# Ledger of designs, part 3: VH-VL binders against q95uq1

Target 1, 197 residues: q95uq1
Amino acid sequence: MSDNHEEESNVPAYVPGKHVSVDQLKQQDAEDEALKRYKESLLGTGVHAPKDDPRKLVIKEMKIQIEGRPDTIYPLDTKELIKEMKTKPFVLKESCHYKITLTFNIQHDIVSGLKQTNTVYRKGIKVSTEKHMLGSFAPQALAHSVTNPRHGWEEAPSGMLARGSYTAKVVFTDDDNEEHLSVEYAFSIKSDWKSDD

## First folded at step 14 (VH-VL)

Design Y6
Fold by ESMFold2, look of step 15:
Structure Y6 (fold): chain C 197 residues (1-197), chain A 124 residues (1-124), chain B 103 residues (1-103)
Amino acid sequence: as target 1 above (197 residues)
Amino acid sequence: QVQLQQSGPGLVKPSQTLSLTCAISGDSVSSNSAAWNWIRQSPSRGLEWLGRTYSEDMWYNDYEESVESRITINPDTSKNQFSLQLNSVTPEDTAVYYCARETYDFLSGYFDYWGQGTMVTVSS
Amino acid sequence: DIQMTQSPSSLSASVGDRVTITCRASQSIDSYLHWYQQKPGKAPKLLIYAASSLQSGVPSRFSGSGSGTDFTLTISSLQPEDFATYYCQQSYTFGQGTKVEIK
């Protein structure tokens, strides 16, 4: 009985100089289980994604961190949860400092030059577009985590014209401009917490 | 059933102000799920969006760039109406003017109800 | 800016024909494209929103398909009341129109 793992030739290489942060490991359950999955992904053992799932990037979670307040966490493990984000907007107080962390798995192959494009709308009118290069990511059992902005905090806009409800779309593409994921979500900017001024 | 009924004069002299009103039945101009638009149509420009007003925590306006210096769209909550004023008109403003309700498929708006249209001619 | 191109600009067809009208965007607009019918002297009427969703009260012979850049409005069996001009819309921009005339 021959083992197909021994014949697998598409084992992705680990990319030198790229750091796997302690935060990515701490976003998962047991650290020793996470390390086992990571090693198996790098060595090309039987830790490959199901053949029925062709996705290279599988989103797990979106976390909104607001300076001085509890985090808002969206589990995105299923297509239903991803679609439900539209109906569960988060709130930012004007001028607050925030950052967003995305947690995802990579399967099948390395994703090179992953880029995030986030477009924000207000009742059908585009109001901003931001692009961020995230880097390259190898398949592994442990999820990857990336936080935007990479340095410091983002500041929410302020003023009477900035207040209101927003919708947005974030899209992930690689260096060949192949789209791997898009998520639509909603938020509002208010003058104070739990207010609709 | 939502209905939009337009009113206003069909002839306006150059340099004067075009003024139209759209009365709403079956919905509220203050609805937080809709926006209230003016769109015009001419042979040379086709269908052309002019602007909108909508209510959320306050009233907002968005105007098409080429007319934003001349246009005002106002709600009247007591009459459940909204208006168009276009200042300093020229013969190039001759068109059929429509009011329309906008609703949303998350990121994008579309116009599900339209007024009957008002032909406005700008001439001496 | 995203440019919208409808084709054809006009067509002639007989009652009972299958009619196909296309709208092409210069960049991806996902499924955020809408279709309208306009008869002479009347306001436009919404037919299809979000590429493929049929507006209430619109006959099932109308259908829409497509995503990304290429979109199609189909009338499966043309009726006498369907001779009109059809427009696509993305954001606050309308296509130039497709006039469907009796052959």
Scores: ipSAE 0.551, ipTM 0.810, lowest interface PAE 1.7, mean pLDDT 84
Fold by OpenDDE, look of step 15:
Structure Y6 (fold): chain C 197 residues (1-197), chain A 124 residues (1-124), chain B 103 residues (1-103)
Amino acid sequence: as target 1 above (197 residues)
Amino acid sequence: QVQLQQSGPGLVKPSQTLSLTCAISGDSVSSNSAAWNWIRQSPSRGLEWLGRTYSEDMWYNDYEESVESRITINPDTSKNQFSLQLNSVTPEDTAVYYCARETYDFLSGYFDYWGQGTMVTVSS
Amino acid sequence: DIQMTQSPSSLSASVGDRVTITCRASQSIDSYLHWYQQKPGKAPKLLIYAASSLQSGVPSRFSGSGSGTDFTLTISSLQPEDFATYYCQQSYTFGQGTKVEIK
């Protein structure tokens, strides 16, 4: 019985509404102060829309943060770097506390109801799936960052059965179930940081 | 080149234990990039995965749920082989049994090398 | 559990024919589908892995395509040695097979 700990992320209950474009949001008379604040929070400092890149979500970095250890940073600016990440697994000591931060840009339009699905495999067998509702993101000059868990730390599994090599895939989907990004990565759970296998 | 050679009896009585061995050449049973599997085939059930063994920091086994209570897959590093034991067999266990090497395309496992197969008949 | 359904279950073809076999998954499996050939009295042989990657030593007349739920194995020009049963596989689930017979 895999206890699906649905961590209730205190993300305000995003009611999947009709996709509203940035242009539509700009045209809506902000008669409602709450709506105005919401629009300002979404629209940020401006719309960034590179003409040569049709993607709405562009990943920039994945950062692994481990309590008491230096950060592991994967630059993901290019397709080649994304592919290379698969060959550079990071190590988690059993029972360590860690979190993962993904940094990305939104382009052209608002991405509504962005959901992150993280699936972990051991030797091709699915061992876990985690889903996180991230919310809606608008194009802005500064990259967005999402950290999981949002608060605190995740504890790495422990015990003899937990140790080994893992592969994973993180997928970003919107409220229309459109896939915007997928990233594959690898990691190992070890008993010690120095255990060179 | 990787080669898998199967051995074991082709006839087993009901309630007895089916035992097969798969000898590996060209690779190691302890390879970290592979898993070692048993798969059977019958006209009624088609190709059916039974289980695997593989090495990381220790030995791991995964079994098909339907046979989990009866199956054991053991590596033998000294002989570079692995075995299948299936207890309390019935006529439904009659099939061609294959050992296979599992390799991976990152998230997915596939079987790139197979043993020659062993027909096992469960009969009184 | 993911179910794999092959179509057709059997087909008759002549040497030189283009043959197409389909495999459908009950849910999306990205591109993680593999294809095998099996001849009578022999073990399955890997043909294609990861939907479209040709296994080493397999003739170029074999090709795979597809993603998500729908996948295809194609033999561009059937050869006498290609009369066999073909299986798709995802994880530990196999399709029921497609028998390619001589017309």
Scores: ipSAE 0.750, ipTM 0.873, lowest interface PAE 0.6, mean pLDDT 90

## First folded at step 15 (VH-VL)

Design Z1
Fold by OpenDDE, look of step 15:
Structure Z1 (fold): chain C 197 residues (1-197), chain A 124 residues (1-124), chain B 103 residues (1-103)
Amino acid sequence: as target 1 above (197 residues)
Amino acid sequence: QVQLQQSGPGLVKPSQTLSLTCAISGDSVSSNSAAWNWIRQSPSRGLEWLGRTYSEYEWYNDYEESVESRITINPDTSKNQFSLQLNSVTPEDTAVYYCARETYDFLSGYFDYWGQGTMVTVSS
Amino acid sequence: DIQMTQSPSSLSASVGDRVTITCRASQSIDSYLHWYQQKPGKAPKLLIYAASSLQSGVPSRFSGSGSGTDFTLTISSLQPEDFATYYCQQSYTFGQGTKVEIK
């Protein structure tokens, strides 16, 4: 009788809180140590807000990690680099294990309830949509990184119907449904790692 | 320049199979940057997409749900053409049928070249 | 399914007139709308792709604009050869058409 103690990971249920600005959070008397720790975890050591960039979310990098393969890294520091990414598809071997990490900065204010929506297309037809709740992010000195899946690996589809070229769009929205970022990328599912050069 | 030339009968009896062919020039039916489509037009239903065939690593087909059980679109690489078969036709299938090349603006397909159209009448 | 609604269904205009046709999507489609011209007894002809990109060989008097749910095709100065029916398209859905007739 093996008592599998399922450790209920008490991930606090994300209660969509009222949009609380960084300034409002600073003014709230942290009488509660737990609230203070939460604020410290969100606000970090410094708010960096470039005066000439009104964006709240600034993408820096997209990284494709494939088990047993070198990482593919897309620098996304400029609009031009974001556009160029569309022309540089990465390859997934069928049944490979992969994950995607997005690195971004938050500026000016807290982005609450950040949601990532990934839509994949094959020849202009939508084949899948995935939504991921990422959480709330505050301005900090270090860039934020989000990896999907959070744990483990995603398995690439396999079989005759899976092989081909795909295009995709990832969109970041907050609790107010404000779109902060959209990024388009391309990839191929192949039977092997050989680039049809 | 890309050109699509349609052929096939313009009269089909009810319950029979509608068959059309679209010959391609200036491009390949196996092009990885295109899909090959059939679209029909009638006064009652307007422009209606029926389905497509395209080549990647394999051949793929997508069909409109309302005709999926009756439709077949086949490529012929040897003749650089593709065909439409629509089984068990009824008078509701009476329309002008077009073949078209689909190309893409990254996430979206549009039809840049069309056949001349074939009027198909389903009548006893 | 996304529905595409064109307005008006028909209009009468004179040569030299500015003509505007609208297409509304039932949900946001970003900029993935395309425009076609069709003349009687002919296949549709691509005019504009990706909301605002002019197809090669199409006269510059044609222009497209819009994003999200609302899109517009504009003919800056209507020519005799422009009397036709115009269709918007998103994915595999077409609008019902707008007939441009001579006044």
Scores: ipSAE 0.764, ipTM 0.881, lowest interface PAE 0.6, mean pLDDT 90
Fold by OpenDDE, look of step 19:
Structure Z1 (fold): chain C 197 residues (1-197), chain A 124 residues (1-124), chain B 103 residues (1-103)
Amino acid sequence: as target 1 above (197 residues)
Amino acid sequence: QVQLQQSGPGLVKPSQTLSLTCAISGDSVSSNSAAWNWIRQSPSRGLEWLGRTYSEYEWYNDYEESVESRITINPDTSKNQFSLQLNSVTPEDTAVYYCARETYDFLSGYFDYWGQGTMVTVSS
Amino acid sequence: DIQMTQSPSSLSASVGDRVTITCRASQSIDSYLHWYQQKPGKAPKLLIYAASSLQSGVPSRFSGSGSGTDFTLTISSLQPEDFATYYCQQSYTFGQGTKVEIK
C-alpha cells in the first residue's frame, strides 16, 4: 500500500500584484532593502517622462530575426513609420526559424501585466491568435526589449496551404485591459527566399 | 473598369444542383489582390455570404459553414470566370444570387464590384 | 456568430434632410465596417469602406464614422437618388438593412 503522497506543488497563485504607481513606490519606506532592490530593479537609474507625451508605452522598433538571414528592422518611432510598415511585408520561408523582438519605452508609470496579442489574417479571415504575457515594466532610461519566443525559435508553417500573404495586428494591453498600442504588419510565407511567389 | 456578368438558370428543382457562372472583365480571376465571392439575398435571411475563391500561390476556397457541405466555387482561368455549384437545393435556397469582387483595406475585405444578380427559385 | 444590427430598420425623410443610420456589432472584432447602398432590383453598391473612406465616385454628402462596435453612416443633405436601402457589413456579416423612404 504505497501512499503516493502527491506533493501538491503549491504553485503560488500568481496574485496579480496591485498596480503600484511609481509615486507610491517612491513614498514607500526607503529603509526596506528588499523594497529598495525592487525599486531599483524596476526604475533603474532614471525615470524619463516627457511632458509633451502622455503615452505610457512607446514602441520604438520591431525586429524580425530569421536564422541564417539578415535581420529585418522596422523603426516605429513615428506614426508615419508605423503606417509604412504595413506596405513592407517581410518574407518567411516555410519551415524557417524566426523570432520577433519588440523594443519600447515605458513612460510616466509602471505598466503592469503587459500582454501582447497577435492576430494573423489571410485575406481578411483570422487564421491564428497568440497571446504572450510580457510582464511588468517600469520607466527607465533604456528601452525595454522583448523577444518572442523567449527561448529558441518559432518555426514558420510549411506546405502548400501555408504559402501566401498575411496581415497581422499586435495589441498591447495591461492588467486593467487598457490598450496601450496596436501595430499592424504584413508578411508572406514562401517556398524559398527568391521566389516571387 | 471591372465588370461582373452572371449567367445561369433561374429555376431549379428541389434536390438538384444550382449552377451559376460569373464572367469577369477588367480584372483577372487569378488576381492576388482580390477574392471572388458569392453572396445571396432573400427577404427572410437578408444578405448572406456563401463563399469565395482566390489565388495566392495556390487556389483557396472559404465557405460559409451552413452551406459548406453543399457548395463548390471553382475558378476558370481560361475563361476568366468563376462558378457556383450548390447541391441538394431546397426552397430555402430561393434567393437572388450575386457574384462580387472582394478587395481589402488591410485586415478586412469589402465588396467593390457586384454582378447584376440572378434570381434563383427552387420549385417543383 | 457576429451579428450586425442596424437602426432604424426604416426611416422617412425629405430631400435636404440630414440622415443618420447606425450599425452595431455584437462584438468588437479586428475588422473594419463597410457601407452599401441598394436600390430595388439592383445589386448593392459600395459607399464607404474602412468605416470612413469614401468609395470613388460616391458623393461627398455620404460619410462614415465610428469605432469598436458602433458605427454611423451620415447623409448630410438627402437627394432624390438617395432613397434606397443601406447595409453595413463587417467581415462576412451584413446588417439587416435600413430603408430610407421619401416622406
Scores: ipSAE 0.706, ipTM 0.850, lowest interface PAE 0.7, mean pLDDT 89
Fold by ESMFold2, look of step 16:
Structure Z1 (fold): chain C 197 residues (1-197), chain A 124 residues (1-124), chain B 103 residues (1-103)
Amino acid sequence: as target 1 above (197 residues)
Amino acid sequence: QVQLQQSGPGLVKPSQTLSLTCAISGDSVSSNSAAWNWIRQSPSRGLEWLGRTYSEYEWYNDYEESVESRITINPDTSKNQFSLQLNSVTPEDTAVYYCARETYDFLSGYFDYWGQGTMVTVSS
Amino acid sequence: DIQMTQSPSSLSASVGDRVTITCRASQSIDSYLHWYQQKPGKAPKLLIYAASSLQSGVPSRFSGSGSGTDFTLTISSLQPEDFATYYCQQSYTFGQGTKVEIK
């Protein structure tokens, strides 16, 4: 559609670090007991990603933070939960300030230049497309978290024509244009809050 | 069962206004789960979506870009119907005109009930 | 703009034949493709929505398949009443139609 100032496609790409070296150590010397204990510590607590899971990006949670209100949290760590987002819309009061935090794990290999493309529809008609650069991420045991916008807040649109129910699709791709995740979700823009919970 | 019944003249002179009406039974024009559309069909251009009206917070309209300057779609809640007005018609507007109810599979709309069609010829 | 291309433009088949027609999108539309049947002098009738979901009241010999860019409507055993033109649709764009003639 049209470009706007809320698109953050120019966020810097990943800079390699110690996690690349951990990947190499895990591959080269997996049978060494000292290295095995280090790899186990790095992979940490909780459920270990299966070897047969080909996903580089495993989403865990999407959180909508609204200034002055309780957070809305979507657990997304199963395919069923991701599909359920369509039936659990969130509400934005017009002109409210919000931001979105994604929590995910990276496995197998680095994801370079991860970006999100968000397309919003109103009753089947596309009304906007926005792209945000998230950065580059290496595999590690602890989940990564990214917040958009990185600074300040996003402001929900306002006015009689902005109010209504919306559906959307967000797609996560890397700088090789590989798609890692696609989520369909819903929200509405209202003049006032109906219920806080 | 939802039924759509069209009415309006089948012959319109160039530069005049084409005016059609679609009466709805079995649903409400103000239903917030549907939208009310006009679609036309000609041998040269096939099926073409023209525009829609629907109710949610307010009444909303969306029009195809190529006709946006000439088209108006109006609901009438008291008669449970909606209308099409297409101004300044030319022979290229000759087509069968259909009204249709739109419903949704999340990101995409589809047309589950159609009116019977009205053949409109634009000719001097 | 996403363009839709149907193939073939027309075909002839005998009662009992398996008939397939295709619709191709110029870019991915996931499963958001819908199929309609139109008989002469009548309005289109919805057959399949969301690529593969059969509309209520449509005979089970009709089925749809595909995702992404390539979609197929199949009539497993053609009946005399299936003489019609078939259209695919995504968003507010329709294919040009496929006319099915019964021999």
Scores: ipSAE 0.648, ipTM 0.855, lowest interface PAE 1.2, mean pLDDT 85
Fold by ESMFold2, look of step 19:
Structure Z1 (fold): chain C 197 residues (1-197), chain A 124 residues (1-124), chain B 103 residues (1-103)
Amino acid sequence: as target 1 above (197 residues)
Amino acid sequence: QVQLQQSGPGLVKPSQTLSLTCAISGDSVSSNSAAWNWIRQSPSRGLEWLGRTYSEYEWYNDYEESVESRITINPDTSKNQFSLQLNSVTPEDTAVYYCARETYDFLSGYFDYWGQGTMVTVSS
Amino acid sequence: DIQMTQSPSSLSASVGDRVTITCRASQSIDSYLHWYQQKPGKAPKLLIYAASSLQSGVPSRFSGSGSGTDFTLTISSLQPEDFATYYCQQSYTFGQGTKVEIK
């Protein structure tokens, strides 16, 4: 079965290290009504950024979904909640299937080339590092969500050597390697939900 | 209050096994809040972490890549000790060897108590 | 892997001098950097953990600062017992050391 492959051009139409504000973008295209309407629908004309908050990326929530069990939800609306998260580990039963969803707002300007880097440690030793290219996100009234894995489920490791306490750090950076968010969190892998929770 | 006391021979022949022991007082080798490390020091390499052992549900080991095939670190809960065994030594393994207790600041460990050091010379 | 660069490799100073030693990481390590003092024939001794936290029993003339990639150990007024080699540490990697000698 043949596949349709849309190849990316070698000549970029968008320079990753260059940013255009929402106001400049609207002004740049003012002479073309059709293009203006399209760009406004893309940029979300009803989005209003708080004037007192300079952050482009504002985390709202981390959710852990475990197949067949209730979700675990961390509100992250404040700096204190973000810093406190590392004291509230969640539990995964070995071999369980799970997903992690981060919910965030984008404000002020489009964030281009957002990258998520998640590093997992076991008593100070890095166990794994996983990077995900998330793409570009525009300001909008409704929050954005990114789920890992994007499709299906992740499976927790199993066996006596996999069981234990883990710490982790997730970092969001853009095309300029500017850090927008860093969250430290913790979890445990256990043999059973009942006796180890 | 925590004290680490090292013992073992200071002279080892090439191709043989280096064996050192670290005795712990004021803490338990089985502590869930600590890990037990071997670190060596030479003029050419400086301070070099070799590996560790720790207890959580089971005993775990982490070893530096360059020595992973030759190193073993074992706890002994009955004597409250842990050991280093480094096989097939060469003159490049000549160093002062330290045992150290590791404590954690969430993502990173630091070494708050050290043994006195053992100079190990590998030569014929 | 994060590379650590400690500077200078050695320095000469007099008793009473203010001494600064730097450690630079190739990537951000937040505040997860630790400092040690080592005198000849002795094991390293922890001075500062987590960039700026003073270990119990360490004199207050020692201080640490920095976050991200650039870190500094400061001795506000050098004493005779402070002539030693100083190491930074991140994860399981140590800097190459800075030897503080009598001028």
Scores: ipSAE 0.531, ipTM 0.797, lowest interface PAE 1.9, mean pLDDT 85

Design Z7
Fold by OpenDDE, look of step 16:
Structure Z7 (fold): chain C 197 residues (1-197), chain A 124 residues (1-124), chain B 103 residues (1-103)
Amino acid sequence: as target 1 above (197 residues)
Amino acid sequence: QVQLQQSGPGLVKPSQTLSLTCAISGDSVSSNSAAWNWIRQSPSRGLEWLGRTYSEDMWYNDYEESVESRITINPDTSKNQFSLQLNSVTPEDTAVYYCARETYDFLSGYFDYWGQGTMVTVSS
Amino acid sequence: DIQMTQSPSSLSASVGDRVTITCRASESIDSYLHWYQQKPGKAPKLLIYAASSLQSGVPSRFSGSGSGTDFTLTISSLQPEDFATYYCQQSYTFGQGTKVEIK
């Protein structure tokens, strides 16, 4: 009778932080100076909340960084630019090292437990899904920047089966599963950097 | 205008191979903007996708998991057609078989052109 | 796997009637739902792609709406030639079909 002690991997259950509004944070008499400093660090000196933009997350840019290559930058501050990005696929050489940096503003409230979900399709078939916990972000004067992977580089797939055209969708959700942003983009994996003109 | 014309036998014995061909006109089997699919329909299983073939830098195939071990979809660029082979058929493979062109709305494929269908009966 | 559920499975209607068919996905599929018409002994015919885009040559009495999980096909005024079975589709999954019959 082998007692298979299933080691309960005590992965600390990520307890989604209670959504605390910026206004609630401001109203909370910081009895603790440390907490006050933390709040100030999160809230910054100026909650720039545009009155005419109810969005909590506003993407500004997606940057594709490839080792040894120039950066590809997609401005994403308008709906038109987001749509245009779909028509401008970037190229990954097989086995290249790359990372993606997203730049965004947080407005009005703290976005808690921001999660990025990337789904990649090949001719309408889902080929991969990646989820990244980005963290919690407060409104601040400077845009936030998140790079995936956080450290190092991602290696592009290699081989004849990996080469081809792909489409993808990235979705940003918070701890409440509220969708803040979705962006669709396209890319190709090639054997070389020569764009088939 | 794109047209798909199916051909092949409508009767197959159990354990034999079902073979169908779909001839393409008005498009190329090698089109990089399309995929070429086989779909079957039966009263018991409804519309069921079986698999596809398409060209990028090379030829690719995707198959439905339930038939993956038995199915082969092959392009013929010289004749601008593609074929279906389904091995080791059983009465459960009795259906109307359709070839179809798949086109895309970015993340999703839809079937804009269909063959006329071929009723295939698996019986002894 | 995403499941597609159509409702109703069948309906009876008269010429001139407004007909509505619903398709529900088990999870959000954005707007990537397509609609087909099939007549007896014929292949399915594409009617609507991307939830609301009318395929070329399809009469304007057909329309599609919806996003996420809930989608609708509407025939504003049913014509004699519209008695058929209708299917929704997402990726490689089809709905069970809705048969529109003469009342």
Scores: ipSAE 0.747, ipTM 0.872, lowest interface PAE 0.6, mean pLDDT 90
Fold by ESMFold2, look of step 15:
Structure Z7 (fold): chain C 197 residues (1-197), chain A 124 residues (1-124), chain B 103 residues (1-103)
Amino acid sequence: as target 1 above (197 residues)
Amino acid sequence: QVQLQQSGPGLVKPSQTLSLTCAISGDSVSSNSAAWNWIRQSPSRGLEWLGRTYSEDMWYNDYEESVESRITINPDTSKNQFSLQLNSVTPEDTAVYYCARETYDFLSGYFDYWGQGTMVTVSS
Amino acid sequence: DIQMTQSPSSLSASVGDRVTITCRASESIDSYLHWYQQKPGKAPKLLIYAASSLQSGVPSRFSGSGSGTDFTLTISSLQPEDFATYYCQQSYTFGQGTKVEIK
């Protein structure tokens, strides 16, 4: 969930081609306790999905952690909050160290091969596109959490070509290229935390 | 209302420099909510974006790749204008040249005000 | 880069006709497509931005629709002043134009 072009992932490795219902998986493993234990460690406890909400991926929060600064937290658990994110840009000081945590629920079915595609623009011109594989996620009661980078920090770019205001769109798709979520957001890279522009 | 008024010669000899200016009224060339563009139109290429200048924490330029080695777009804040210089012109640069103000939707820009156009012919 | 293809390249219509013009992008561009009208000897004029948003001062007979790759400009009842060439635009690329002529 990074504004930069490279991020480390905190999710398990991708598990391709595992699109079966939660009920089918639990029924299939009733005969082998070792396999059942393994499958439950992957599936987690089942989630009672809202009947009128067809979404498989439900975003809850995006958190931007900046080394030496207070966290910036975007609650995204309503449609309105997701739409409003673009009106509340965050600031990165050039060369600062940061990381981004995405919190989400999975409901209805396993999402296989979840990936994010982040496209960054500067006043209408695309400046980067980054893709990051997140892995496969099963429905569970507790939200999933993914932090990029998994270890250490990312570093914001610096210099006159890097400074300025940016807009972006992040899109989440699965291994069937079905889109589960898109979020538009904004940020700026500045020379100082206290600079006016 | 924003108005863009173009000026500059309509005839340029091959290998010379094409120079045009665009005067802005009703807005500032240094507005942080707009960008200032040059676009040309010819029968062979249709509408073709050439480049822009805009102000934020400093002045920025973006140029279309096919002309980037020959083009310069400069603001003039004291006159509230911006200019186009296109070096080493050939007859292929014959076109109607427009200046335009760019306004933004979130991820995309569009051109809401245009100059009147300047027909530029490149011939000996 | 994303290519923009308009269809038709030209059409003939009568005053009062419903006219539709399409623009196809080579890749998805969400709703970031804009429409312009150009009359002979004049600069293009913005009609529609972001696929469906009507620019201030543009008559309501103009409308835009579509998302992804396929977009439509519609003139619900063609007027004499609507005979012109229409262009779509995405990013810094314009379609080749659609000329609407008098039948």
Scores: ipSAE 0.572, ipTM 0.819, lowest interface PAE 1.6, mean pLDDT 85

